# VHH binders against o28486, part 7

Target 1, 243 residues: o28486
Amino acid sequence: MIGIIGGTHILEIKVLKDVEETRIETPYGTAEIDVGRVDGIDVAIIQRHGKRKDKPPHRINHAANFYALKSLGVKYVIGMGSVGALREEYSLPSLIIPHDYIDFFSGVTIYNDSLVHVTPGFDEYLREVLVEVARKISSFPVIDKGVYFQTRGPRLETKAEIAMIKSFADCVGMTAGSEATIARELGLSYAIVCTMDNYAHGIKNQSIDYREIVEKAKENARECLKIVEEAVKKVWEEKIQRT

## First folded at step 19 (VHH)

Design v6
Fold by OpenDDE, fold request of step 20:
Structure v6 (fold): chain B 243 residues (1-243), chain A 120 residues (1-120)
Amino acid sequence: as target 1 above (243 residues)
Amino acid sequence: EVQLLESGGGLVQPGGSLRLSCAASGFTFSDWAMHWVRQAPGKGPEWVSGISGSGGDTYYPDSVKGRFTISRDNSKNTLYLQMNSLRAEDTAVYYCARGPYTWYSGFDYRGQGTLVTVSS
């Protein structure tokens, strides 16, 4: 079984066949997981913001989510996200597959009563798979390396904040660092592919209608999902089926 | 051997139209997303358009959206770019590319390009 974690857009797309909605109790809380199949491959999907969209970024129970996945036998987790672009030179839409992240604000950890130190990061194998797939089938440009800056949310960043973080990162989001951290602590492999749908505040002047923004984001998410699905197949073939 | 051959470039007046073609060979055309990228004199490469393997999904940057249309005929292994309402700033060498441009890894494969000059 391979894990997928996505945002709100994944809710609008039928990803799984033979879907079973489950609730898994973990030591960290309850996680909602949809279990089904993608092209005959067992897949577990987490909607990070909840099916009811009642989990803003700072309230996402990452520990419960990833623990639940682990309890199902998941070893590889692919994240799907949306981020703001921090570089004006990027053409939008684009995909980014970050290689590192900055997260000073979330403070997420499962080590709350013991002294354990891990060095977190994105799984390089999964990154390679995502990049390989994206370089073949992505319909828009791919940033195959970059630093993900995580803010706590749920509010958007001020111009001053963006002016600062753009010097250190390529995109800004609210969840990928937390997910990577928890994944590492739990011994899971995790990487993420993100759509860059808009520029972060103050990077470029965008006069886009809200409706247009939403529609574009949905379209971009569909493209991203295709990449994730192909990545799942590849991971399954290389790491699960042969073992 | 992978080959991409662009054609259709030329001189056109502002407001005019051109249709570019790219003939592909040496690989399974429909398995790849295809892209147009242009490079103007003194500027870096700019992504112009992308299309999925099946042709069902197309994407454009704001700079060309509404004016350019990417399409493909998988039965002919050919990629197209219809360019309407051309502007002086559209002047560039246009390249057909197999797969998207990746920021650090570059192109998987691209053609030799065709020159488009928009001038009064």
Scores: ipSAE 0.914, ipTM 0.960, lowest interface PAE 0.4, mean pLDDT 94
Fold by ESMFold2, last read:
Structure v6 (fold): chain B 243 residues (1-243), chain A 120 residues (1-120)
Amino acid sequence: as target 1 above (243 residues)
Amino acid sequence: EVQLLESGGGLVQPGGSLRLSCAASGFTFSDWAMHWVRQAPGKGPEWVSGISGSGGDTYYPDSVKGRFTISRDNSKNTLYLQMNSLRAEDTAVYYCARGPYTWYSGFDYRGQGTLVTVSS
């Protein structure tokens, strides 16, 4: 079984067959998981913001979500996300597959009552799978590595915050650092592919029509889903089906 | 061996139209997303359009959206770019590529290009 975690908007596109909605109680709280199939491969999907879109980034129970995936036997988790671009030379739309992250402020951990220090990071194998798939099937440009800066949210970043951040990171979001940290603490492999739909606040000092932005975001999410579907097949073939 | 052969470039007046073609061989064309990229003299490459292997999804940067249309005919192993409402800034060598530009690894395979000049 392979895990997938993404935003509710991205997961509205039906790629999952034979869906069973389930709730799993964990030591960290209850997780909502959809179990089903992608081309005959068992997957477990988490909509990180909740099925009612009621969990803003700072309220996501990352520990419950990843523990629940582990309890279902998941070892590999592929994330889907949306980020703001921090470099004006990036064409939009594009994908970024970050290789590292900065997260000073989320504070998420399962180790609240003991002194344990993990070495953080995105899983190199999963990242390489995502890059390999994207290099063949992505219909728009790919930033095949970069640094993801995680802000706490839920508000977007000020121009001053972006001016400070852009010297040290390539994209900005609110979730992937938390997910990578919790996955590592629970012994799960995690990597993420992100769409870049818009420039971060102040990068190009540009505005575009809101309706155009919404349509682009929907189209870009479909591209991410295709990448993740193929990555699921590749991981299954290489790590699960092999004898 | 992989071959991508662009054609259809030429001199066109502002406001005019031009259709580029790219003949592909040496690989399973429908397995690959295909792209157009252009390079103006003295400038770096600029991504112009991409299309999925099936042809079902197309993408454009804001600079050409609404004016350019990418398409493919998988039975003929051919990629197309319809360019309308051409402007002087569209002057460039246009390249056909299989797979996207990747920021650190570049192109998997790119053709030799076809020149489009938009001038009165």
Scores: ipSAE 0.739, ipTM 0.902, lowest interface PAE 0.9, mean pLDDT 89

Design v7
Fold by ESMFold2, last read:
Structure v7 (fold): chain B 243 residues (1-243), chain A 120 residues (1-120)
Amino acid sequence: as target 1 above (243 residues)
Amino acid sequence: EVQLLESGGGLVQPGGSLRLSCAASGFTFSDWAMSWVRQAPGKGPEWVSGISGSGSDTYYPDSVRGRFTISRDNSKNTLYLQMNSLRAEDTAVYYCARGPYTWYSGFDYRGQGTLVTVSS
């Protein structure tokens, strides 16, 4: 079984079949998981913001979500996300598959009462699968590595905040650092592919039309879905079916 | 063996049009997204369009949106770029590429290119 975590567009996976909603109790709270199949491959799917879009980034229970995936036998989790570009030179639309992250603010961990120190990071095997798939089927440019800066959210970043962080990171988002940290603490492999649909606040002097940005993000999320579907097949073949 | 062969370049006046073609062989063409990239003298490569394996999704940067149209014919293993309202700054060698532009790794395969010159 392969885990997938993303926003509400994750239900637009066109080959997803036999979906059953479930709730799983964990030591960290209850998680909502949809279990189904992608081309005969069992998948467990988390909509990170909740099915009713009631979990803003700072309210996501990452520990419950990833523990629930682990309890279903998931070892590999592929994420989908949306980020703002911190580099003016990046063409949009594009995908970014980050190789590392900066997260000073979330504080997420499962180790609240014990002295355990893990070295976090994105899983390099999963990242390489995502890059390989994207280099074949992405219809727009791919930024095949980069640093993801995680802000706490839920508000967007100020121009001053972006001016401060753009020297240290390539994209900005609110979730992937937390996901990578918790996955590593639970012994799960995690990597993410993100759409870049907009420049972060103040990076370019383009006018902002929020309605256009939302519609383009929806279309670009479908591009990520294609990559995730193919990555699921590749991981299954290489790490699960063959073992 | 992957091969990509561009054609259709030439000299054209500002405001004119050209249609580029790229013949592909050595791989299952419909399985791959395809791109056009251009390189002006003394400049680095610039992505100018991309298209999905089926041809159903197309993308453009702002510099060419509304003027260039990418298309493909999977029965002929051929990629096209219709270039309209050409400007002097469109002068470049245009390359057909398999897959998207990848920021750090570049393209996995690209052709030898076809020269487009836009001049009075």
Scores: ipSAE 0.702, ipTM 0.873, lowest interface PAE 0.9, mean pLDDT 89
Fold by OpenDDE, fold request of step 20:
Structure v7 (fold): chain B 243 residues (1-243), chain A 120 residues (1-120)
Amino acid sequence: as target 1 above (243 residues)
Amino acid sequence: EVQLLESGGGLVQPGGSLRLSCAASGFTFSDWAMSWVRQAPGKGPEWVSGISGSGSDTYYPDSVRGRFTISRDNSKNTLYLQMNSLRAEDTAVYYCARGPYTWYSGFDYRGQGTLVTVSS
């Protein structure tokens, strides 16, 4: 079984066949997981903000989510997300597959009662898979590496904040760092592919209005999902089917 | 051997139209997304448009949205770019590329390009 974690747009996309909606109790809380199949491959999907969209970024129980996936036998987790672009030279829409991240604010960890130190990061194998797939089937440009800057949310960043973080990162979001950290702590492989749907505050003026941005973001999410689905197939073939 | 051959470029006046074609060979055309990228003198590559393998999905940057249309005929292994309402700033060499442009890895494969000059 391969895990997928997505945001608000994944809710609107029918990804799985033979879907079973489940609630899994974990030591860290309850996780909502949809279990089904993608092209015959067992897949578990988590909507990080909840099916009811009642989990803002700072309230997402990443520990519960990833633990639940692990408990189902998941070893590889592919995230999909939406981020703000921090570089005006990027063409939008684009995909970004970050290779590292900065997260100074979330403080997420499962190690609250023991002294354990892990070095977090995105899984390079999954990144390579995502990049390889994207370079074949993506309909818009791919940023094949970059630094993901995570803010806590739920508020958007001030212009001053963006002016600062753009010196260090390529995109800004609210969840990928946390997910990567927890994944690493739990011994799961995790990488993420994100759509850049808009420029972060103060980076570049866009010619389309907010409504159009939202609609485009949905379209972009569908494209992103195609990448994820193909990645799932590749991972399954290379790491699961042959083992 | 993979080959991409662009054609259709030329000199046009502002407001004019051109249709570019790209003949592909040496690979399964429909398995790949395709893209158009342009490069003006002294500038880096700029993504112009992308299309899915089936042709069902098309994407554009704001700079050309509403003016350019990407399409493909998989039965002919041909990619197209219809360019309308051309502007001086559209002047560039236009390249057909297999797959999307990747920021660090560049092109999987691209053609030799065709020059489009928009001038009064």
Scores: ipSAE 0.912, ipTM 0.960, lowest interface PAE 0.4, mean pLDDT 94
Fold by OpenDDE, fold request of step 20:
Parts: sequence; structure tokens; C-alpha cells
Structure v7 (fold): chain B 243 residues (1-243), chain A 120 residues (1-120)
Amino acid sequence: as target 1 above (243 residues)
Amino acid sequence: EVQLLESGGGLVQPGGSLRLSCAASGFTFSDWAMSWVRQAPGKGPEWVSGISGSGSDTYYPDSVRGRFTISRDNSKNTLYLQMNSLRAEDTAVYYCARGPYTWYSGFDYRGQGTLVTVSS
């Protein structure tokens, strides 16, 4: 079984066949997981913001989510996200597959009662898979490296904040760092592919209106999902089927 | 051997139109997303348009949206770019590429390009 974590963009997309909605109790809380199949491959999907969109970024129980996946036998987790672009030279829409992240604010960890230190990061194998797949089937440019800057949310960043963080990162979001951290602590492989649908505040003026941005973001999410689905197949073939 | 051959470039006046073609061979054309990228003198490559393998999904940057249309005929292994309302700033060498432009890794494969000059 391969895990997928995504945002609200996957809510309307029927990714899974024979989907079963499940709730898994974990030591960290309850996680909602949809279990089904993608082209015959067992897949578990978590909507990080909740099916009811009632989990803002700072309230996402990442520990419960990833623990639940682990309990189902998941070893590889692919994240899907939407982020703001921090570099004006990027053409939008684009995909970014970050290789590192900055997260000073979330403070997420499963080690609250023990002294354990891990070095987090994105799984390089999964990144490679995502990049390979994206380079074949993505309909818009791919940023195959980049630093993901995580803010706490739920509010958007001020211009001053963006002006600061753009010196250190390529995109800004609210969840990928947390997910990567928890994944690492739990011994799961995790990487994420993100759509850059808009520039972060103050980076570049966009000529399109908000409505158009939203619609395009949905389209971009579908494209991203295709990449993730193909990545799932590849991971399954390479890491699961042969074992 | 993978081959991409662009054609259709030339000199056109502002407001004019051109249609670029890209003939593909040496791979299963429909399995790949395709893209157009242009490069003006002294500038880096600029993504112009992308299209899914099936042709069902097309994407454009703001710079060309509404003016350019990407399409493909998988039965002919050909990629197209219809360019309308051309502007001086559209002057560039236009490249057909297999897959998307990748920021650090570059192109999987691209053609030799065709020059488009928009000038009065």
C-alpha cells in the first residue's frame, strides 16, 4: 500500500476505485483515511485538511495521519500540495518537487516525552520518481529542486515576510515541512510535489483575476494528480511488487 | 533516435499570425507531454505552452494566454502552436520539446528551433 496526502484539491477527484472511507485511531488521535485502488494498486489517501475542510493548516494532526498510514503498512508517502512561488523567474503554472525545507514555526514532533533527534528531509528516491514522471507527462514546467518554506498559517504572509523568505526558498506553503518531519520521525519515506499556482504576495503581479486563479488551480491540481498516480505505479513496481 | 523538427517560423508584422509545427519521431508521441519554449536573444528560455499526451490539457503562461494555442495530432506525431496577435516581444527562437522544461535538468529533448521575428 502506498500513501498519498493531499489538500482540498483532491476532494473532488475520484482517484480511488473501490474506495472505503476509514477512521483509524492512533496514539496521537484519529485519522481519516480513504483506502482504495489506483490501477489495481492499494492506495491510502489522506486529505490533510479533512474531508469537511475543517482542519486548517495549524490544526492538522500530522502525527495521527502518518501514524495511521504506517499502521496500514504504508512505507512510501507521496504528498500533493499547492504553494506560492517565491521566484518571479518561474513561469506559472509550474510544479515544484522540493529537495529541502525550512520550518521554524510548526514545532511538530512525536517526541514529546523522550529525547530523540532526527534529521528530517524529503526522500530522495521518491523525489527522483516524481521528477522522472513529471518530466514525461507534466504539461507545464517542473522545478526539480527547491526549498520549501513553511509558514504556520492559516493567514497568508505579509509582504515583509515574503520579502524576507524569498531569499531562502523557492516556494511557500503551510504543511510540507510538518509532514516531512513527522514522516522521518516515524520512519516513513515522504516526498511532495506541489503546484505553483500563484506568486507569493509581492513577488510578481498577475494579470488574471481571482476567479481565474482558482479555476486554474483546480486544473493544475488535476495535472499534479496524474503525476502522483504515475509515481505511485512506479513506486509500486520498483519497491513493492518485486518484494 | 528521438527527433523533433520545428517549422513555420518567419518574419511577421505586429498583429500578425503564425502557425508553428513540430514533427516528432523516434518515440511514442502520445505518451509524452509536449511543450513549446522560446528564447530571445540575451534572455533565458521562456515556457510558452504545454500540452498533455492526449492533448486534452493545455497550459499557458500569462504572457501568451489568449493569443497562442497549442495543439497536437497524435496520428501525425505533430505538435502545433498557433500564434495570433503577435507582438515584438514574441520575437524568439521557438523550440519544440518533449516533456516539460525542467528548471535544473533542462529539456529531456528539444528540437533545433525555428526563428520567429515580429517586426514592422
Scores: ipSAE 0.913, ipTM 0.960, lowest interface PAE 0.4, mean pLDDT 94
Fold by ESMFold2, last read:
Structure v7 (fold): chain B 243 residues (1-243), chain A 120 residues (1-120)
Amino acid sequence: as target 1 above (243 residues)
Amino acid sequence: EVQLLESGGGLVQPGGSLRLSCAASGFTFSDWAMSWVRQAPGKGPEWVSGISGSGSDTYYPDSVRGRFTISRDNSKNTLYLQMNSLRAEDTAVYYCARGPYTWYSGFDYRGQGTLVTVSS
């Protein structure tokens, strides 16, 4: 079983078959998980903001979500996300597959009452799979490495905040650092592919209609889903079917 | 061996149109996304369009949106770029590329490109 965690309308896309909704109790709370199939391969899917879009970034229960995936036997988790560009020279739309992250502020952990220190990071095998797939099938440019800066949210970043961080990172979001940290603490492999839908606050002087931005984000998320679907097949063939 | 052969360039007046073609061979064309990338004299490469393997999804940067149209015919292993409302800034060598433009790895081109010159 392969895990998928996304923030967009992942279940509205017809690629998923035999979807069964479930709730799983964990020591950290209840997780909402959908189990289904991608090309005959069992997948467990989390909509990180909730099925009713009621969990803003600071309210996501990352520990419950990833524990629930682990309890279903998931070992590999592929993320889908959306980020702001910190470099004006990046063309949009594009994908970014980050190789590292900065997260000073989330504080997420399962180790609240014990002295355990994990070495953080995105899983390099999963990242390589995502890059290989994207280099073949992505319909728009791929930023094949970069640093993801995680802010706490839920508000977007101020111009001053962006001015501070743009020298140290390539994209900004609110979730992947937390997900990578919790996955590592639970012994799960995690990597993410992100759409780069907009420039971060103050990077470009452009007035763009919010409604048009939302519609473009929907189309760009479909591109990520195609890559995730192929990555699921590749991981299954290499790590599950042949072992 | 993978081959990509561009054609259709030439001299055109501002406001005019051209249609570029790219003949592909040596790989399963429909399995791959395709791109057009251009390079103006003395400048680095610039992505100008991308299309999915099936042809169902197309994307453009703001600099060409509404003026350029990418398409493909998988039965003929051919990629196209229809360029309308051409401007002097569109003057460049246009390359057909297999897969997307990848920012740190560049683009997978195999031909010499086709020169488009937009001049009065």
Scores: ipSAE 0.647, ipTM 0.865, lowest interface PAE 1.2, mean pLDDT 89
Fold by OpenDDE, fold request of step 20:
Structure v7 (fold): chain B 243 residues (1-243), chain A 120 residues (1-120)
Amino acid sequence: as target 1 above (243 residues)
Amino acid sequence: EVQLLESGGGLVQPGGSLRLSCAASGFTFSDWAMSWVRQAPGKGPEWVSGISGSGSDTYYPDSVRGRFTISRDNSKNTLYLQMNSLRAEDTAVYYCARGPYTWYSGFDYRGQGTLVTVSS
């Protein structure tokens, strides 16, 4: 079984066949997981913001989510996200597959009563798979390396904040660092592919109507999902089926 | 051997139209997304358009949206770019590429390009 974690856009797309909605109790809380199949491959999907969209970024129970996945036998987790672009030179839309992240604000950890130190990061194998797949089937440019800057949310960043973080990162989001951290602590492999749908505040003047932004984001998410699905197949073939 | 051969470039007046073609060979054309990228003198490459393997999904940057249309005929292994309402700033060498432009890894494959000059 391979894990997928996505945002709100994943809710609008039928990804799984033979879907079973489950609730898994973990030591960290309850996780909602949809279990089904993608092209005959067992897949577990987490909607990070909840099916009811009642989990803003700072309230996402990452520990419960990833623990639940682990309890199902998941070893590889692919994230799907949306981020703001921090570089004006990027063409939108684009995909980014970050290689590192900055997260000073979330403070997420499962080590609350013991002294354990891990060095977190995105799984390089999964990154390679995502990049390989994206370079074949993506319909818009791919940023195959970059630093993901995580803010706590749920509010958007001020111009001053963006002016600061743009010097250190390529995109800004609210969840990928937390997910990567928890994944590492739990011994899961995790990487993420993100759509860059808009520029972060103050990077470029965008005259796009809100409705247009939403529609474009949905379209971009569909494209991203295709990449994730192909990545799942590849991971399954290379790491699960052969073992 | 993978080959991409662009054609259709030339001189056109502002407001004019051109249709570029790219003949592909040496690989399963429909398995790959395709893209157009242009490079103007003294500037870096600029992504112009992308299309999915099936041709069902197309994407454009704001700079060309509404003016350019990417399409493909998988039965002919050919990629197209219809360019309307051309502007002086559209002047560039246009390249056909297999897959998307990748920021650090570059192109998987790209053609030799065709020159488009928009001038009065």
Scores: ipSAE 0.914, ipTM 0.961, lowest interface PAE 0.4, mean pLDDT 94

